# VHH binders against FYVE and coiled-coil domain-containing protein 1 (FYCO1): the designs that were tried, part 17

Target 1, 130 residues: FYVE and coiled-coil domain-containing protein 1 (FYCO1), of Homo sapiens (Human) (q9bqs8r1337to1466)
Amino acid sequence: EICLLKSGELMIKVPLTVDEIASFGEGSRELFVRSSTYSLIPITVAEAGLTISWVFSSDPKSISFSVVFQEAEDTPLDQCKVLIPTTRCNSHKENIQGQLKVRTPGIYMLIFDNTFSRFVSKKVFYHLTV
Key: E = the ipSAE of ESMFold2; O = the ipSAE of OpenDDE; V2 = 0.75 times the mean of E and O plus 0.25 times the DockQ between their complexes.

## First folded at step 12 (VHH; framework vhh_8h5u_2)

Design q1 (from p3 with D107Y; at its last look DockQ between E and O 0.76; V2 from the best seeds 0.00; counts 0 for: pae E 7.7 > 2)
Fold by OpenDDE, look of step 12:
Parts: sequence; C-alpha cells; structure tokens
Structure q1 (fold): chain B 130 residues (1-130), chain A 123 residues (1-123)
Amino acid sequence: as target 1 above (130 residues)
Amino acid sequence: EVQVVESGGGLVQPGGSLRLSCAASGFTFSSGSYAMGWYRQAPGNQHERVAIIYSGGSTNYPDSVKGRFTISRDNAKNTGYLQMNSLKSEDTAVYYCATDFEYTYGYEWLEYWGQGTQVTVSS
C-alpha cells in the first residue's frame, strides 16, 4: 500500500493543526492531485481523545485514500502505521466519509493517491472536523 | 483493478503492417460507457493519441494516421486492437493502450494505461 506511494511522486503537503481544522467553517477546501502523484494532509495532534472526521469528493473520476500515523515528522512514510489501508474511492459519484479517534499524539496523515492515473489529474474537495 | 497489457510491437519495414493487441482486465468492453484508445510517444516527443474507440463503436483518428490505422475491439476476448498499415518511419514510437470505463467526452486523456510496446519502422 504505502509501497505504491514510494514509487509515486509526492505533489504537495498541506499541513494542518487542530485549531485550523476547527476553523474550517462549512465550506470545502480544494486539493489538486496531479496525475501519477499523491498528496498529503498531515494533521498534527497534541492530545489524545479527539476525533478527526473527513468528507471528500473527487473530480473527475475516483481517487485512492488512506490514513497513516506518523509518530515523528522524520519517520519515513513507509514506516508509518497504517490506520486505513489505501482504497480506491468512488468519490466522484458520492461523498466519502470517515473518522478516526486519536489514540496517540502525533501526525495523522490523510493521503490522496492518484498514482494509478497516468494522465488524469484530480481535484479533491474535502472538509475536516475535529 | 483495471489493467491493460499491450503486445504485438516489433520491427517492420516501411510500408509494412503491424497489429497491436491490448488485453484488458478488471473491465469489460461489453459493459457500460467507456473509451479505449491508443497513444504513442516517439523519442523526444510528447504523447499523441492515434486512435480512440468509444463504447458506441464510433472512432476517431488524427490526420497523421487516418486511413492507415484502424482501432477495434473484441468484446468476447476483452481485447482491443490497432491495425497499422502503410507504416512510416515517423510511426516509430512506444505505443500505449489506454482505457477509461467512465469516459467523459472532451477529455484528451484516458485514465488507465499499459506499459507500452515498441514499434520500430526502419529499412
């Protein structure tokens, strides 16, 4: 799963704090994921107990999604703990929802993987809550 | 998981013919709306779509290959084809099969690509 990411190119990281997410409001944010690339949304969480929730869609076509836990910023991606395995999402047809409860402080990284698409870039529209 | 695998490439003399095959899995040509296409990339050049066939059977070709190349599919074999006739040295390239089972008209690129097969036209 994460091995596939290793072969792909990281496009962008969009780091977020809990406070930033709490200030998202009702609107969705846009993330562009170029073809043959993946993008990351690392969420730094200082305290256990809170719940990270997400809703996202994609256009055009599907996108792969996963969540990993990075104990430290210098921990390689392939050594991070997989919380949600990489799954192809029909996020172009319906909104994809999910959540996780923070058990351990650290970086919870949402991964939007478009490495399977050679030439079709995707827009991901996402909303987060904590 | 959708996969496409090209075959049939090789070395041919100018004026010769080749028939490329594209074996598709994880997707069937008999189901729903789709597009299947062939692209090529010559050294130092960008990718060029040389043929496309839609689920309805309509096809499209650029002027560079029109009249010489023919795209088709066999639903029973779940295989696409590119018949290339009257080959020219300019046709030398890596040829890729691509498909999109949810194709939207107007998009230049299809989503799923094979690894490609080399076609060399030389005397």
Scores: ipSAE 0.330, ipTM 0.728, lowest interface PAE 1.2, mean pLDDT 92
Fold by ESMFold2, look of step 12:
Structure q1 (fold): chain B 130 residues (1-130), chain A 123 residues (1-123)
Amino acid sequence: as target 1 above (130 residues)
Amino acid sequence: EVQVVESGGGLVQPGGSLRLSCAASGFTFSSGSYAMGWYRQAPGNQHERVAIIYSGGSTNYPDSVKGRFTISRDNAKNTGYLQMNSLKSEDTAVYYCATDFEYTYGYEWLEYWGQGTQVTVSS
């Protein structure tokens, strides 16, 4: 029912810790997502109870977004739990906001998926809070 | 999920005709600011757009196919078409249907592409 990402796509990873998100700063950061690829922000969380919040936009066009939970770094991608299924977002027209409460320690992967687009690369402007 | 699937490719002699079809799902061609187009790629070459039709019905073609190729759509069937007449050996390529439902005028490349259908023009 729910498609998991497979290896072999071009990937850029921006791993972050809770402490790094807590001191994220005021503005947005930029993440490039080449056409036909996806990029990841893995967030390592040691303690349950936190709320991870995000705001993002994209340029020049839409991007797809999902969130998966990975229990440990060696957990295969096809065994990760999908928390937010892949959704194409109108992120080029408006900011996309969301949050999740961390119920289990582990890795919360924010996935910016541009695999549907053959020739249009995207820049994602994102801001995270905890 | 937005998908487009091409069909109708094949072998044809020079001077012949083919009609390609593009079945769309996950959106309708009658929606808003969409565009639908056809691209082709021969081995060793870049992709070339050979036809585009906008939501308002206007069309555009490069000189290489103008007067020979006609893009059209059937909104009731959610299907686009490329009528190719007077085919030449240089028209041999993989042909791709592409669409974009949030098209910004001025961009060359539509965003959603099919897997392609082979058209071969040879004696």
Scores: ipSAE 0.013, ipTM 0.465, lowest interface PAE 7.7, mean pLDDT 83
ESMFold2 (binder alone), look of step 12: mean pLDDT 79; pTM 0.806

Design q2 (from p3 with T104W; at its last look DockQ between E and O 0.13; V2 from the best seeds 0.00; counts 0 for: pae E 11.8 > 2, placed apart)
Fold by OpenDDE, look of step 12:
Structure q2 (fold): chain B 130 residues (1-130), chain A 123 residues (1-123)
Amino acid sequence: as target 1 above (130 residues)
Amino acid sequence: EVQVVESGGGLVQPGGSLRLSCAASGFTFSSGSYAMGWYRQAPGNQHERVAIIYSGGSTNYPDSVKGRFTISRDNAKNTGYLQMNSLKSEDTAVYYCATDFEYWYGDEWLEYWGQGTQVTVSS
């Protein structure tokens, strides 16, 4: 349940609500993840029972992806519950899909980790549904 | 998990030679398309690529080191090398090995880097 991003540098945080995600439309959004950094998409969920689904690709090359649960905004990232461990994704070759069912209200953070790449920044193209 | 580890750095006099080694793991030089390169960073300067070798065996060097530096790899040992001859004080820097198994021609940077090894050229 320990977050693997203890020593990484946060690039950007893009908070989203369920309503915002519901209004995403058909297009993908772009997230820039600078080299040696990670970026977060915190999704605040007020009710249980929802399903958060994601589809993403990256360019250039791969990106690491994980999902953690933050019970409160003041909970450090390294103390958040890991729902999906950090995994290198060949998201530059194919779209990566996944989903989770919300069992507890709180903040579900999608983490795009590019800390393994020293000088190559990545663009992540993502689409979310709830 | 791709990792590269440099070794062979040290202190040498001008005109001397050093041979740097780059031990690679999680990646093999005998498989697929790749690039392996050496970069250096002197204090107060930007990183500079001093050598690159592609999977096909072709190499490239900037004018600053051309004729003095030679990049190579040993597939059996999965190790890259940088032979540095006729060293100058201007060659003093931290030298980094880098690899990329999905390199595209024209990329300035390789993705996976080592921690670097210090090379100091001084009388």
Scores: ipSAE 0.579, ipTM 0.833, lowest interface PAE 0.9, mean pLDDT 93
Fold by ESMFold2, look of step 12:
Structure q2 (fold): chain B 130 residues (1-130), chain A 123 residues (1-123)
Amino acid sequence: as target 1 above (130 residues)
Amino acid sequence: EVQVVESGGGLVQPGGSLRLSCAASGFTFSSGSYAMGWYRQAPGNQHERVAIIYSGGSTNYPDSVKGRFTISRDNAKNTGYLQMNSLKSEDTAVYYCATDFEYWYGDEWLEYWGQGTQVTVSS
């Protein structure tokens, strides 16, 4: 059920802790996602109860987005719980925002999926808050 | 209906040149496409992008063809081109023209591929 079972390749993993998100800074960060690849932002959360919020856009075209929960570090990505199913977002035309409340400690992975596009690479501009 | 059709493939000797054409119908490159690219596939391999041109005119090439291949687009003829110079045996492949297409509404993005044209570089 997880779109990452496609033949696409992982381009980059940008792991972040809650403290690093709390110190995120004022602007957006950039994430380049080559055509036919996906990139991950794993967020390690030690305590339940906080809210992870995101805002992102992409250039020049759309990108797909999902959020999955990894209970243990050795859990394969295709076996993680899907919290937000893969959705192609009009992120090139508007900012996409959302949030989730952390119910259990673990790894919350934001997935920027460009595997549906074979010739258009994307830049994702993202801002995270807790 | 939206289509792209390749032409200009053939047999060429090493060191030779070919110019591939990509004729578009059902849309206009200047208004209906963000990017157009050329891809190739040799037997037993996956597709490899060898050139891309964006609507603003910027281009990109992998190192394997940089300096030898040139992509261009003639919006008046609604046709894209791939000039291939200094051809090598490893350039032997079926070459595909591919483009994106956005309908009038701007949210219906699709990729379109031609049926391919064979390029063979052999003595």
Scores: ipSAE 0.000, ipTM 0.229, lowest interface PAE 11.8, mean pLDDT 81
ESMFold2 (binder alone), look of step 12: mean pLDDT 79; pTM 0.804

Design q3 (from p3 with Y105G G106S; at its last look DockQ between E and O 0.08; V2 from the best seeds 0.00; counts 0 for: pae E 3.8 > 2, placed apart)
Fold by OpenDDE, look of step 12:
Structure q3 (fold): chain B 130 residues (1-130), chain A 123 residues (1-123)
Amino acid sequence: as target 1 above (130 residues)
Amino acid sequence: EVQVVESGGGLVQPGGSLRLSCAASGFTFSSGSYAMGWYRQAPGNQHERVAIIYSGGSTNYPDSVKGRFTISRDNAKNTGYLQMNSLKSEDTAVYYCATDFEYTGSDEWLEYWGQGTQVTVSS
């Protein structure tokens, strides 16, 4: 369960498809995460066997990162299956990278959590591959 | 003890200007602080960042104040500033100076902010 998100505000939701991610190119995209908020990147995956890979940095300061699996769009976030627990990342000092193998079709949601920061909004620069 | 103290607020007419100051003690903007920002809170609203200056000197402003507000810092005086020009009634709020302070050897960050200074823009 992602307790911090229960009391936090959703800043932005950026849904992506596998095809869109495949078209990312070499550049990073930017995600704004306002202070005391979190942002979501839900990735809809129709087939198993794919590998979702990410690399991201943040500015300024750190960001908390988590990955959850949402079986259906109407499944509340706090009821989603946690694949990667929320972890504070020093992504302002170094790039954070990771990956997961898709075992079940559904929505894989990348969560960038800035709820711990009362005043400082963050920019997350991320690149995804599938 | 870390302390942040804002000053310079007051009553001003629309189109007027104010310059806010943020005096910091117990730490320096040049060492240990990654970013310093000005934030404001109007009654019934949440805090919003109106300006930020990073350790590298780069600045950022929301569209609501871009071109009107300018953030700066004087490391020698350990003081931050917010120059506010062309003030509007919508700029009425309590303005806070805030900074993140890094503890060496730790991934923990503390935010320090002052008590705020009232800015009222009214004809």
Scores: ipSAE 0.029, ipTM 0.393, lowest interface PAE 3.0, mean pLDDT 89
Fold by ESMFold2, look of step 12:
Structure q3 (fold): chain B 130 residues (1-130), chain A 123 residues (1-123)
Amino acid sequence: as target 1 above (130 residues)
Amino acid sequence: EVQVVESGGGLVQPGGSLRLSCAASGFTFSSGSYAMGWYRQAPGNQHERVAIIYSGGSTNYPDSVKGRFTISRDNAKNTGYLQMNSLKSEDTAVYYCATDFEYTGSDEWLEYWGQGTQVTVSS
């Protein structure tokens, strides 16, 4: 399975804990993903059994999305376990929703990948729940 | 993975002609709401679009190349072209093929770009 390669540039990392997601607030938050870059939402989970849910959209065009599991903070991205493979989502026309049951403590990274786009930057509007 | 690769660049005399090719993979020109375009960048300048062809077959060109450049595509070969006639020294640049299968008509920049091919117009 293919992971995001380091050849794309990381733009923004928005680390969150389960408690921070539980108090996420109402509505969507905004994540800017410059052209040719990717951005991450690492979610640190201390205990198994939770379900992480997401809803997102993007503007002006679609973005690619994946979820990987990182066992420890120093695990290289290309060695992370792929839970949802990279998919170009129809996020500019529809809300994209999904969920994942946490079976192992660690870091669950939501990856918003705009590395395929030469000049078109994206805004991602996202909402997370647990 | 969507990719485009340019070819056909080179050195030509002023007044000469050149045809650039754009080989596409990971999609077909006959699918989706797509557009294909050609951009160029001369040293010290910003990228500029010199031709675009939309899914319906209509085209658009800036005044600087109108009447001299013609964009086309061959859907069976999954290949786009830029025919450049009456070339001038100011046409010297790196030329990039670009494509977009979610193009809405309002975007200046297409999403997927090749690495470029050099065109030099010099005596």
Scores: ipSAE 0.244, ipTM 0.638, lowest interface PAE 3.8, mean pLDDT 86
ESMFold2 (binder alone), look of step 12: mean pLDDT 81; pTM 0.824

Design q4 (from p3 with T104E E108T; at its last read DockQ between E and O 0.83; V2 from the best seeds 0.00; counts 0 for: pae E 2.9 > 2)
Fold by OpenDDE, look of step 12:
Structure q4 (fold): chain B 130 residues (1-130), chain A 123 residues (1-123)
Amino acid sequence: as target 1 above (130 residues)
Amino acid sequence: EVQVVESGGGLVQPGGSLRLSCAASGFTFSSGSYAMGWYRQAPGNQHERVAIIYSGGSTNYPDSVKGRFTISRDNAKNTGYLQMNSLKSEDTAVYYCATDFEYEYGDTWLEYWGQGTQVTVSS
């Protein structure tokens, strides 16, 4: 889980605000996750009560997904609070959906983990709503 | 999580034999569709797949090792093997075991790799 991320390489970080997500429209965005790496989508939330929802698929093959809460930007990833533990998703076969209710302001980090794959990079197609 | 660990590498003279083992965990060779393979990488060279075995039992080898190398698996032990006979100096490389339970025919790479085991063929 987070320990794998610790040993893995960060591919890309795509910070998003609530307003940006609200402006996503109906289209999906693409996130490239190189082999042996993970990618992050930090969502900065200033107020409680919001619901962050996600839908994503991957190609080719599966991707691991988790959500952690980072109280501050300087909080190491392995010290963040795990909200959704790392799980392998058959996102290449079906869309994966989920949501969380924001209880505390902070950074909610969506993690797409491809560290398990030595040579196969993945594309993640994701849509977010708030 | 799926893990594979190679063993059995070493130093051998030309014409000699080695048998590599690949212990798999988090994945079973008796379940579902998969592929298990052996790759090798010599210094300065790219990775080369030297053997692959599919869940159905069929195997494939490149011409460079065909007739000399044999891939197999023991489902009871959840272990893969690579029997290497008539070894040549050109076979010197790090050998990697790899598996993929999401394998699709035509895939170049398997997802899960071990750390590799050194095989050195030298007189």
Scores: ipSAE 0.665, ipTM 0.868, lowest interface PAE 0.8, mean pLDDT 93
Fold by ESMFold2, last read:
Formats: sequence, structure tokens, C-alpha cells
Structure q4 (fold): chain B 130 residues (1-130), chain A 123 residues (1-123)
Amino acid sequence: as target 1 above (130 residues)
Amino acid sequence: EVQVVESGGGLVQPGGSLRLSCAASGFTFSSGSYAMGWYRQAPGNQHERVAIIYSGGSTNYPDSVKGRFTISRDNAKNTGYLQMNSLKSEDTAVYYCATDFEYEYGDTWLEYWGQGTQVTVSS
């Protein structure tokens, strides 16, 4: 059986549309992720073909990151597709970049996962483009 | 994924000894900023770090347990230990093994924690 998302506590959900990402601005935005929690950026995409790009870093320590596709807002969690498995990169020392091409309209969820950290909260600095 | 699992807790008489084990999986000690430590929490108290061992093998202890507690590790078995001697009723707590791959000297909190093992020193 497939574990798509951790059963940890959701802290913050920051939903964005393609138009909001296109108007993101030059700088990074901040997302606070308390210890033992995770936070999401769901990106609603109406049309295939665009590329979603991200750059992020974190402080004081690194955070885990994944990307999950949800076909519709009522899609059960066990039906969501993992596009990028949960990975802990050295985000506290360098910027982490990535991108994906949208092949199917739906919700692309960027997951900043701090559920593994018992007491160390993280601040994520992120920038998105389309 | 990274996991640590404690074992060896139980009921012990005052003045007795106990050795806790910490089985690690999903990682091994390697060069770098790796640390392993033990914390405890009694009901109504904050978590207290009672031992830490750094990747180079040096250790540190708070005054409350110095001379009584000894942390060690066996890198080949990927297992840490806490030897607790001369136990007192005030040592009664849940004991947690913790590890961190990004440890900076002076950090209070290691990031990855086990679920804990109860140690009870009966009065």
C-alpha cells in the first residue's frame, strides 16, 4: 500500500492560481512551518502545457519537500499521485530549485514537510514562476 | 526514512543501574555534523538533554547527571547507548533517543526523536 501524505498536522495552506504565480513579484515569500507539522502550496492549474518552477531555502535547518498531484478538490488522498517523493535536501545551506511540466489539469501541491522534526521549526523562503 | 527506537527502560531501585539502547535506521553515522543524544521528560517538566555524543566521539552532560550517565555508540551496529548508574527517584522520566545530521555546536534540540522508553526509579 502507498503512503501518499504523512498523517502529521497541517499548519498552513497557501493556495495559489497560475495567475497569482505569474504576478508573484521579484523576491521570496516566507512560510513558517512549525516543528512536527507540514505546510502546503496547492497550485490550481486549468490547462496542461505550462511549467511550474520553484526555488526555496530554509532556516535554521533543512526541510523535506515533495510534490503531489490531486486531480480534483474532492479526490481522496489515496488517489493522489506522488510526482516528487519526499526528499530532504540541504535547503539551509543552498537554494533548492526544481520544475515540473503540467501534463494534466488539476491541483499541484508543493509540500514543505517538517513532521520529522520534534522541536525545530523552520522558515521557508520560496519563489515560484510559471 | 530516518528512525530511532529506544529500548531498555523499566523499573529500577534507587542506586541501581540501567542501560538504554537506541537502534537507528535509515542512516548511519558518517563524517560531518552528525550528533546523537538522549533527552528525558518527567511529567510537568520540560525536556532535558542528558547526554550528547558528536561524530568525533566527544561527549557532553549536564551537571545533574555528570559522572552517573555515559553515552556511547557502536557505529558498526548503528546503535547508541545510555548507561545510567546511581539512579535516583528524580531520574524517573520518559527517555528519548535523538539524532541530527545538521548539528551545530550549541544547538539545544536534535531533530529526529524516538517515541521514548519509560524509566521508573522506585522510591
Scores: ipSAE 0.376, ipTM 0.749, lowest interface PAE 2.9, mean pLDDT 87
ESMFold2, look of step 12: ipSAE 0.361; ipTM 0.728
ESMFold2 (binder alone), look of step 12: mean pLDDT 78; pTM 0.794
ESMFold2, fold request of step 16: ipSAE 0.206, 0.360, 0.308; ipTM 0.624, 0.739, 0.711
ESMFold2 (binder alone), fold request of step 16: mean pLDDT 79, 79, 79; pTM 0.798, 0.799, 0.800
OpenDDE, fold request of step 16: ipSAE 0.609, 0.634, 0.584; ipTM 0.848, 0.856, 0.839
ESMFold2, last read: ipSAE 0.183, 0.196; ipTM 0.611, 0.625
ESMFold2 (binder alone), last read: mean pLDDT 79, 79, 79; pTM 0.801, 0.795, 0.799
OpenDDE, last read: ipSAE 0.595, 0.021, 0.124; ipTM 0.844, 0.318, 0.564

Design q5 (from p3 with N60Y P62A; at its last look DockQ between E and O 0.84; V2 from the best seeds 0.00; counts 0 for: pae E 7.9 > 2)
Fold by OpenDDE, look of step 12:
Structure q5 (fold): chain B 130 residues (1-130), chain A 123 residues (1-123)
Amino acid sequence: as target 1 above (130 residues)
Amino acid sequence: EVQVVESGGGLVQPGGSLRLSCAASGFTFSSGSYAMGWYRQAPGNQHERVAIIYSGGSTYYADSVKGRFTISRDNAKNTGYLQMNSLKSEDTAVYYCATDFEYTYGDEWLEYWGQGTQVTVSS
């Protein structure tokens, strides 16, 4: 799955801090994931004990989702620790929810993978809490 | 994970025939609403939708291939086919199989594509 990312193209990286997420409010943000690409939301966490929660939907059709832990910014994506393996989500039919507890400070990378779709770009609507 | 793999391409003379196969995995042609089809891309050209077969059995053909090409499926083998007869030089292209189990009528593109198979029509 990470291998797919390795061969795929990064569309966009949207880095976020804990404070930024805390200021999200109740609205969802939009992430565009072009066909044959993936997009990243790196969340930099300075301390352990926090819980990162997510809710997202996609349109049109499904999106693949994964969470990896990056110890440092220079750590290649394929060498990051997989916390949630890449899974196709029916996020176009229902909201997908999840959370993880931060055990170690570092970068927690939410990956929205659309590399499986050759010509259909997706919009991901996401909300995060910490 | 849905995968489709094309086979059957090759070099043929004008007037010849080829039969392309599309083996699908992670998805079954006997389940739900879907579309399966063939696209092609000639050098320097955009992708062209060649033929589509829908879950209900209805089909679409590009005007350029009507009467010469036939799309079909074998649910037992989970395989799609494109029978290409009376081939012309202008049929030379990479042919791609595509499927979509999330197909909505009117979608311009099917979601999942194979790597393609080369079809060359030349004397």
Scores: ipSAE 0.664, ipTM 0.864, lowest interface PAE 0.8, mean pLDDT 93
Fold by ESMFold2, look of step 12:
Structure q5 (fold): chain B 130 residues (1-130), chain A 123 residues (1-123)
Amino acid sequence: as target 1 above (130 residues)
Amino acid sequence: EVQVVESGGGLVQPGGSLRLSCAASGFTFSSGSYAMGWYRQAPGNQHERVAIIYSGGSTYYADSVKGRFTISRDNAKNTGYLQMNSLKSEDTAVYYCATDFEYTYGDEWLEYWGQGTQVTVSS
């Protein structure tokens, strides 16, 4: 099921390419997700076979996380394929780590979902590798 | 997924009483450090924290409701309550149940909110 159909407003979209992830650097980057919103990291992948890996944490409280696949840039977001269902993560207590093997070229969207929170905004610290 | 559902709102005359209920799901009151409570919003106003009960049993009340409102919980029913006595016209508002199952002491605003129930105090 596509979580984004039920609620929420897009706050920030941080598009990245595989080359930009390959040159990500050593540290974590920061993504702010206001209360009642979600933010996206769309990763454009031109060739299958790659593995996308992530590590993230959040402050001050938890955030929900999902991964969806978008075949083309004009595919409606609510019609994207869900690869990792939305999960409320204890990312304020521990680093959350995962990976996904790219089987089809397209756009792999990492979704940081704070739509469940009415008043608590989150800061997500993330690091990506390819 | 944590959810809360309010009930018990309605129309009441000044000096009357209502009891609001808050049914919780997706966690139990006996698990972890939680808080649950009630907020309200009158038209054109900001949200006001009305009453909170913490997992340890201590409570908070807004000055405007002290002595008139009582918050309680029933862990067996996974339900919280707000007993509202001696109601005044200024108590008219939408009342929201809210909870937080990983409550940090000192937080003013709980994270999970219901849709609200209308309380109207009118002669």
Scores: ipSAE 0.013, ipTM 0.360, lowest interface PAE 7.9, mean pLDDT 83
ESMFold2 (binder alone), look of step 12: mean pLDDT 79; pTM 0.800

## First folded at step 13 (VHH; framework vhh_8h5u_2)

Design r1 (from q4 with A35Y; at its last look DockQ between E and O 0.01; V2 from the best seeds 0.00; counts 0 for: pae E 5.9 > 2, unsure alone 64.3 < 65, placed apart)
Fold by ESMFold2, look of step 13:
Structure r1 (fold): chain B 130 residues (1-130), chain A 123 residues (1-123)
Amino acid sequence: as target 1 above (130 residues)
Amino acid sequence: EVQVVESGGGLVQPGGSLRLSCAASGFTFSSGSYYMGWYRQAPGNQHERVAIIYSGGSTNYPDSVKGRFTISRDNAKNTGYLQMNSLKSEDTAVYYCATDFEYEYGDTWLEYWGQGTQVTVSS
């Protein structure tokens, strides 16, 4: 009856654990975000106290970025706490970097948001550390 | 004085059950805590979270214990619990209760850990 998260909004979800980020390797990984969609990197953190750091760029144009906190995988998005509000980043012109200290165990979702773009799909190159 | 104290550990055979308790003192879970979690550590390993419960009642578990362990919180008794069923030798560890709490008068948001209770699964 009601369909949440329809096609055309969520494209890709790439879940990562802290151990997978600690073993990220050299270089950047790629995340594709079609026009009018968004993609997510949920990071599951079991213990408070660590810092999640990111560096990303995009091609060919800008991408919007936010970070939200989610208690459980099935928590509705409107009940997630916004940690970094949505910001359109000039990520096609420079690397965008930031970090967040984990104060509460849970799921930290990095959101790469291309919903503002009707015609231009983006490729995000990202590198994560903990 | 804010603290949590674990109890209920012991020796059980594989397939058995145990119920751990986490008694809070110096604060109340319902008014001072956003989350309470159970963690374990076997010798030579880092801490592993095995359960968390948030103030609204949401819970989360890693795949290694999902379906076997259940976290709960009794606000009237100011006590958290971990029900552990279908125990395996791999569950042998020291189990810790951890919670957040914010002191009055200050800008201190701290995580408090108990001293741990030993769980041993062996015959």
Scores: ipSAE 0.120, ipTM 0.590, lowest interface PAE 5.9, mean pLDDT 84
Fold by OpenDDE, look of step 13:
Structure r1 (fold): chain B 130 residues (1-130), chain A 123 residues (1-123)
Amino acid sequence: as target 1 above (130 residues)
Amino acid sequence: EVQVVESGGGLVQPGGSLRLSCAASGFTFSSGSYYMGWYRQAPGNQHERVAIIYSGGSTNYPDSVKGRFTISRDNAKNTGYLQMNSLKSEDTAVYYCATDFEYEYGDTWLEYWGQGTQVTVSS
């Protein structure tokens, strides 16, 4: 059984819709994740069948990444279904990419976790496609 | 000074339960640590990781203990735990708590181990 975040400070939420992601273009967006904090990118998906793809890098040093499924906005993070367990990524050395197929409508939460670093804040450069 | 201290070990019969504790000092699990794990070493064997919990709360267990052991953390108490149920004789070992800690600026981590606590499962 996998447990989700129970501690740490939420830095920022960047809610996105499928349409917004579809209009991202070729450029990467920037997400700041302060030391000892985590940031969220909730993606609201209304229909099944879509594929969410991501590519990201970080600077400086690594970032931890996970994906969870939230059925409703009021569902606590620790009660969400883990789709991709938290994994530390050497995203400062190479781009990290992945994807998931949406099987159930809801909120797919990309989590960038920097709680493991008490000194170093990170910039995450990410690109999403649907 | 960073320290990790295990407790809760002892003698238990097969099928019994124990709860180990790992008290950390000099740092907090909520900041500066990527993981905390429980390891065990039986005489003549290598260290085996029996549980790990990452900063995001994700956990992992080997098949040998999956479904029987549960790792958790109480950040308010700065303590990690290993709940061990349905203990078997082969679970007999010294159990260690290990965690990494960001020592310096620039994402430099060191791993710290406790002195271990003996767990003996015997009828």
Scores: ipSAE 0.312, ipTM 0.681, lowest interface PAE 1.5, mean pLDDT 91
ESMFold2 (binder alone), look of step 13: mean pLDDT 78; pTM 0.793

